# Ledger of designs, part 22: VH-VL binders against AP-3 complex subunit mu (apm3)

Target 1, 249 residues: AP-3 complex subunit mu (apm3), of Schizosaccharomyces pombe (o94669r175to423)
Amino acid sequence: TNEFFIHVLERVSAVYQPNGKLAFGTVKSDMECKCQISGMPLLLLSLRPGTKLGNVRFHQSVNLKRWKQHPDQIEFIPPDGKFTLASFQTDFATQKSLPVVVEAKNKLDGRFEVRIRNTGKKSVENLKILITIPQALKSVTVTEGNYIFRASKYTHMEEGILEWSVKKLAWTSPALVLTGFLAPLKKDANSTEESSSYSKLEHLDLQYKLQGSTLHNFKVESLKMLNHPDKKSYKGVKHTIIAQNVSFR

## First folded at step 20 (VH-VL; from c102 with heavy chain Y59N K65Q)

Design c109
Fold by ESMFold2, last read:
Structure c109 (fold): chain C 249 residues (1-249), chain A 121 residues (1-121), chain B 105 residues (1-105)
Amino acid sequence: as target 1 above (249 residues)
Amino acid sequence: EVQLVQSGAEVKKPGATVKISCKVSGYTFTDYYIHWVQQAPGKGLEWMGRINPHSGGTNYNQKFQDKATITADKSTDTAYMELSSLRSEDTAVYFCATEIGYFWRYAFDIWGQGTLVTVSS
Amino acid sequence: DIQMTQSPSSVSASVGDRVTITCKASQGISDYVAWYQQKPGKAPKLLIYAASSLQSGVPSRFSGSGSGTDFTLTISSLQPEDFATYYCQQYESYTFGGGTKVEIK
């Protein structure tokens, strides 16, 4: 009953090259806590030494004087139950691998294919692949999961966003494939010059969730109760990565 | 494995015609454009034209419009370029190349090995 | 048709040198510019696409940059296998630059 839980939520916005190299990105993080410790505990949360919390906002209970002196330590008296201890930005490690590889191709008959494979060592959850479709979409097939086409509010171009959803992509799974067909654009009937009837699709966005993984060097090292050093409590730390703004260029 | 395999070197007289082949393997032949590129001895690369093997439609560099004819044979997965009325200036290595339709790029991704055409009396 | 002016036409360099090659378009163009490496007797090989994106399998010492009319290929530390001729290409009308031969000094 005397437990303290920390859930670190890391929200990723990044641009990757298809080979997995990061072009740029940020991680916006929240420390969501649940306090089940009796009394008025004075807690000291220690992070990996040298950690810098960018643009941090703290819960009102945090001792800001202590933090200014030791930026990798957070001293606070938690309220009972759930609260947000901190919201911040952290360094995004350039060499961290994207957990998936995406291959996306246009073909001359208006077909396009998106192939995705898990390159990590954990299952990727709630995978969504979003494709801007600039013309009418004839059909879509997927090897796994579901798709939805969300048409734009403008009816003249039949533009929209194609969303492919896969609940879980296991690290041992074969590549998953979406195949779509565009309806042709009108051609000049008098022209003998080759021109494409299909806009080239150029961009793809990715969303996913990973449990128990981090994309940067942030780590909770310890949690101590300062005002009752002999009293023990149990802590749990959970990390979740939520990729909401990941694109390929 | 994607490959473009071109026909062998040719020696021709002025005024003759040559037909160079480019056989595609490793993908569906009609999926992507096939381009042709000239490289004269000791010189740079010059784009000549392309074909859409799905439709048979072509585009040419104006410089080569009256020199080159580009065709495709879907039954053999082979593109061809025919050069007519050969002159000594047509002596060059000729490459075919595939433009694979990746979302995020425009480039000649895969090239044939090149075919030397020598025009001499 | 868009002209691509590539400079220098040749460069003599030593292993370990930083080499910079530029291409200038005759008018503003999109960032869809490619760079190719060609070794004697071989077909060109794609190095860089979309001005700055590195093709799979190409060493990280190669980089590209630029926009509008000015585009650059950089080799940060020249290796023996990098002695070759390099070409830029713009994709709006497929014009190549004149080439830059990188030679051992």
Scores: ipSAE 0.617, ipTM 0.847, lowest interface PAE 0.9, mean pLDDT 86
Fold by ESMFold2, look of step 20:
Structure c109 (fold): chain C 249 residues (1-249), chain A 121 residues (1-121), chain B 105 residues (1-105)
Amino acid sequence: as target 1 above (249 residues)
Amino acid sequence: EVQLVQSGAEVKKPGATVKISCKVSGYTFTDYYIHWVQQAPGKGLEWMGRINPHSGGTNYNQKFQDKATITADKSTDTAYMELSSLRSEDTAVYFCATEIGYFWRYAFDIWGQGTLVTVSS
Amino acid sequence: DIQMTQSPSSVSASVGDRVTITCKASQGISDYVAWYQQKPGKAPKLLIYAASSLQSGVPSRFSGSGSGTDFTLTISSLQPEDFATYYCQQYESYTFGGGTKVEIK
């Protein structure tokens, strides 16, 4: 068949305030393509008018003269099969936010609790929650998914990272909960002052995949075949956000 | 909704005692510290002490350790602060406050409305 | 024991002014600083925690900065409801700064 597939991947590293406001972030984007058009098609991919791609690196087949004159147009002769058409930076759209929100609390009896919700309109996939654990961990329960504790080699196995993995967090689901219990630190038996047996947990990182959503302001508008204008080609466009090391402060 | 509700204003004579209550609702009472803060008329805020309602353990500002006694009653979800041997200098508004133990928050999130204690003859 | 030296003690300002309040710790405290607003007859209200993180429901004209020993609260464009007293607090031993009263000029 005469089909061309475009998969726009946005890789995000960000720090959010708990109220959902972005403090800092980077977005690195790739246009991954698959060409199933026979012959040697000369293609013109048009983006939303006025689009500028930051720090862009193109596949060798791209006509750079055309792009310099019209930065929202990409003219190329694709190789057969899979290839990366472009790698670039994209704008953070200030009206768009990542959909995963977190409440994470320490309790005086040594328990801690992490609650994760999806506030968006699409399911979140392959969610991984990384929790830094500063002392021995007694037990963990989760409402969904699996966990593994990876001890730190630098601290002789009392500290480490607790990894909570969830395959899917639906937008309609109630909050998912992890509850952990720290083993108490030894206290001085002669002390009469309140002294916490439990260090406060301070950090949490997220990783996940979100299909069908985008953080940027560009759109693929059209795909034309310049050397055979009568020949109809089909395009499929897919967007995926890969959240990398998203943290909360 | 999380709330800290304090007992009402008190007028006391010098040498008396007063016991101020701070009733907690909207979360499990034993999960977080309760702090007490003094504000003398026209003055700033001064931390007095805290209690771990789970263990009953306390810490005091040295200035107040012979003046204040902080306690907690798990059965009524209420913290108390008793001030002894009242003097005119103890006239102040007294606040209770909690620190909800969020991973990234280091602050007194929720405050009681304050209790005015007036020491006069 | 950690002391917090807050300055200025008072500020006369007009609506729309930029107001800057500083707080200096007697030793390093990382970013464990909170800022509170207090109006007469009311309990303090948390504005900023962790030196720079805005509490939910607080207007974006408030911002905090600093790490270590030197901390700043900034009101970018003063509004009528911002006339109040402001306090910094270090979290390690809970010492408050002396306060800064922001008054109508």
Scores: ipSAE 0.610, ipTM 0.838, lowest interface PAE 1.1, mean pLDDT 86
Fold by OpenDDE, last read:
Structure c109 (fold): chain C 249 residues (1-249), chain A 121 residues (1-121), chain B 105 residues (1-105)
Amino acid sequence: as target 1 above (249 residues)
Amino acid sequence: EVQLVQSGAEVKKPGATVKISCKVSGYTFTDYYIHWVQQAPGKGLEWMGRINPHSGGTNYNQKFQDKATITADKSTDTAYMELSSLRSEDTAVYFCATEIGYFWRYAFDIWGQGTLVTVSS
Amino acid sequence: DIQMTQSPSSVSASVGDRVTITCKASQGISDYVAWYQQKPGKAPKLLIYAASSLQSGVPSRFSGSGSGTDFTLTISSLQPEDFATYYCQQYESYTFGGGTKVEIK
């Protein structure tokens, strides 16, 4: 067979401000390939003109001399099977925004609400929302998906992590809502000062996958076999965004 | 839309008592703190105290501990501040404000229009 | 009690100028700082919360920075409607700064 597959994986780590704006973040990208070409193919991968691969690490088969002269072209002799052609990292601030928007509120009666919506044009998959719970959790309700509360491993601590899981969040879906209730804190009997019976939530993390999208606007223009130009070996490029360690504070 | 509407201006004599109201609309009254802030003529903002409308609990600036009493009526979604033993120095605009918070961070995000209290002999 | 020392007390500036106001807390307060704008005869308006989060509807020319004890409000390019008095506040104990009046030069 004369088949070559490319899967571009973009892993995103980011921190968002309370107003929902990006504070800082990074994208780690991998070009994972699968080569099923007979013989010793010399391949030329052409990227969109102007594409820059920052802090790039290439597979050993890559002609670095040519790449230095033409940074949007990667010449290589692929090994058989699966391999990583290139890995590179960029700042998230230079990229497109993530589609999942989060809103969270604390209330004086111990309630807290987390609202999530997909503002993109594609569904996100395997959505996980991790909420740090600072005190005992009384109850939780979700509009969709499932939740698990994991108590702290420390003795005599009532804190834990609440995990909200949604298998698929369609872009056409209305906002999803998690409502939780904290148990009241034990008040010091000797204190005359009024204080809230409830601690404030402080941390939320998101994880999910988005298929068919790219933050870098990464595009493969062509894949050519230089030693056999009459043979077509390009079978397509797949893109996946993996949101990981996307934190809201 | 969230709104805080305060009662009208007051003119009082020294030694008198005045009670200012702050009616809340646009959200559940008991969900968030209500604060009171003093601003004397030509002066800056000074925090006076707050009330938890859910529990009725209050906290005061020590400076106003004996001057102001903050209460809340859940049935009318209204917070009150009573100022006792009025003096000329109490002449000021008084603001109520709510602390709704955004993503677990807080500020006085919505304010009343203010109530002028004038103390004159 | 936590004290907020705001400086300067007044600034004379022109339209288009960059204006910076600072507040220093008497002790570390993380990012528990808000900034307000007040015009004569009006209630204060929230501009920035959590030290650097821009409130919804506030122009992007406003920005906040700082953590711990030192905080700043910056107006990148002063507009005619920005002439007002500005206040910082720490919301651990809700103390306000003394205010900064931004006046026309």
Scores: ipSAE 0.780, ipTM 0.891, lowest interface PAE 0.5, mean pLDDT 92
Fold by OpenDDE, fold request of step 21:
Structure c109 (fold): chain C 249 residues (1-249), chain A 121 residues (1-121), chain B 105 residues (1-105)
Amino acid sequence: as target 1 above (249 residues)
Amino acid sequence: EVQLVQSGAEVKKPGATVKISCKVSGYTFTDYYIHWVQQAPGKGLEWMGRINPHSGGTNYNQKFQDKATITADKSTDTAYMELSSLRSEDTAVYFCATEIGYFWRYAFDIWGQGTLVTVSS
Amino acid sequence: DIQMTQSPSSVSASVGDRVTITCKASQGISDYVAWYQQKPGKAPKLLIYAASSLQSGVPSRFSGSGSGTDFTLTISSLQPEDFATYYCQQYESYTFGGGTKVEIK
């Protein structure tokens, strides 16, 4: 068979401000390929005109001279099987927004609420919300998915990380809600100063996958075999955004 | 819409006591702290104290510990501040304020309109 | 107690000018700083919280920066409605800065 597959993976790390706006972020992108073409094909991958790959690392088979002349064209002789054609990094500030929105509240009675919503047009997969819990947790309820509490081994046994997992969050789904209740802090009997019995939450992390979308608006226009223009090859292109470290603080 | 509505202006003689109110609407009264801030004529803002409407617990600026008493009535969603032994120096506009919304919001995002207290012989 | 030293106490500026106000904390307070705008006869209005987070409804010409002890409020292009007094506040013990009056030149 004569087939060539490209999987563009965009791994996102980002920090959001309390107002929900992006503070800073980076995207590390990989063009993972699979070549199942007989012989020694000379391939030309054409990208959308004007495409620029910043800080790019190419596979050794790439004709760098041609690429320098035509930055939207990658000429190469692929190895058989799986390989990474190119890796590059970009700032998140110039990219499309992430679809998952988080709202978190804590109340004076020890109750806290985390709301998540998919504002995009596609479902997100394997959504994980990691919540740093500053004190003993009394109870947790979720509208969907599962949760696990992991006590900290390094600080206080009562502190830990609450992990909320949702296998799939459809873009049509209403907001999902996690409600937790903190146990009151132990009060010093000798303390005359009134303080809240509950600490505020301060940190959330998101992890999820978004299939079929791109932050870079990356597009493969064509794949040609230059040494055998009469041979037809199959080209398949997939896109995946991986939110691996999206923090709210 | 979240609103903090304070009681009207007060005119008092030295040595008197005044109690001003701050009625809260638009959210659950017991969910967030209520703060009080003093502003003397032509001067800056000074934090006086706060109350936890859920527990009734209070914290005061040391400067106002003997001057101000902050209370809350859950049944009416109203916070109060009583000023005792009034002096001319207590003439000021007093504001109540709260914070709502996200757990990581550290600011007074909603304010009352202020209450002028005038102390004169 | 944490002190907030705000400077300058007053600024004379024209419409379109860039205005910068600074606040220095007596000790490290991370990003626990808010900025307020107050007009005569009105209650203060929250502009910035968490040192750099713009409050909803506040124009983008306002921005906050800083961490630790040094904080800054910036108005990129002063508008007629921006003539007011501005205050910084630390949220660990709620102390306000002395205020900065922005006046028309």
Scores: ipSAE 0.779, ipTM 0.890, lowest interface PAE 0.5, mean pLDDT 92

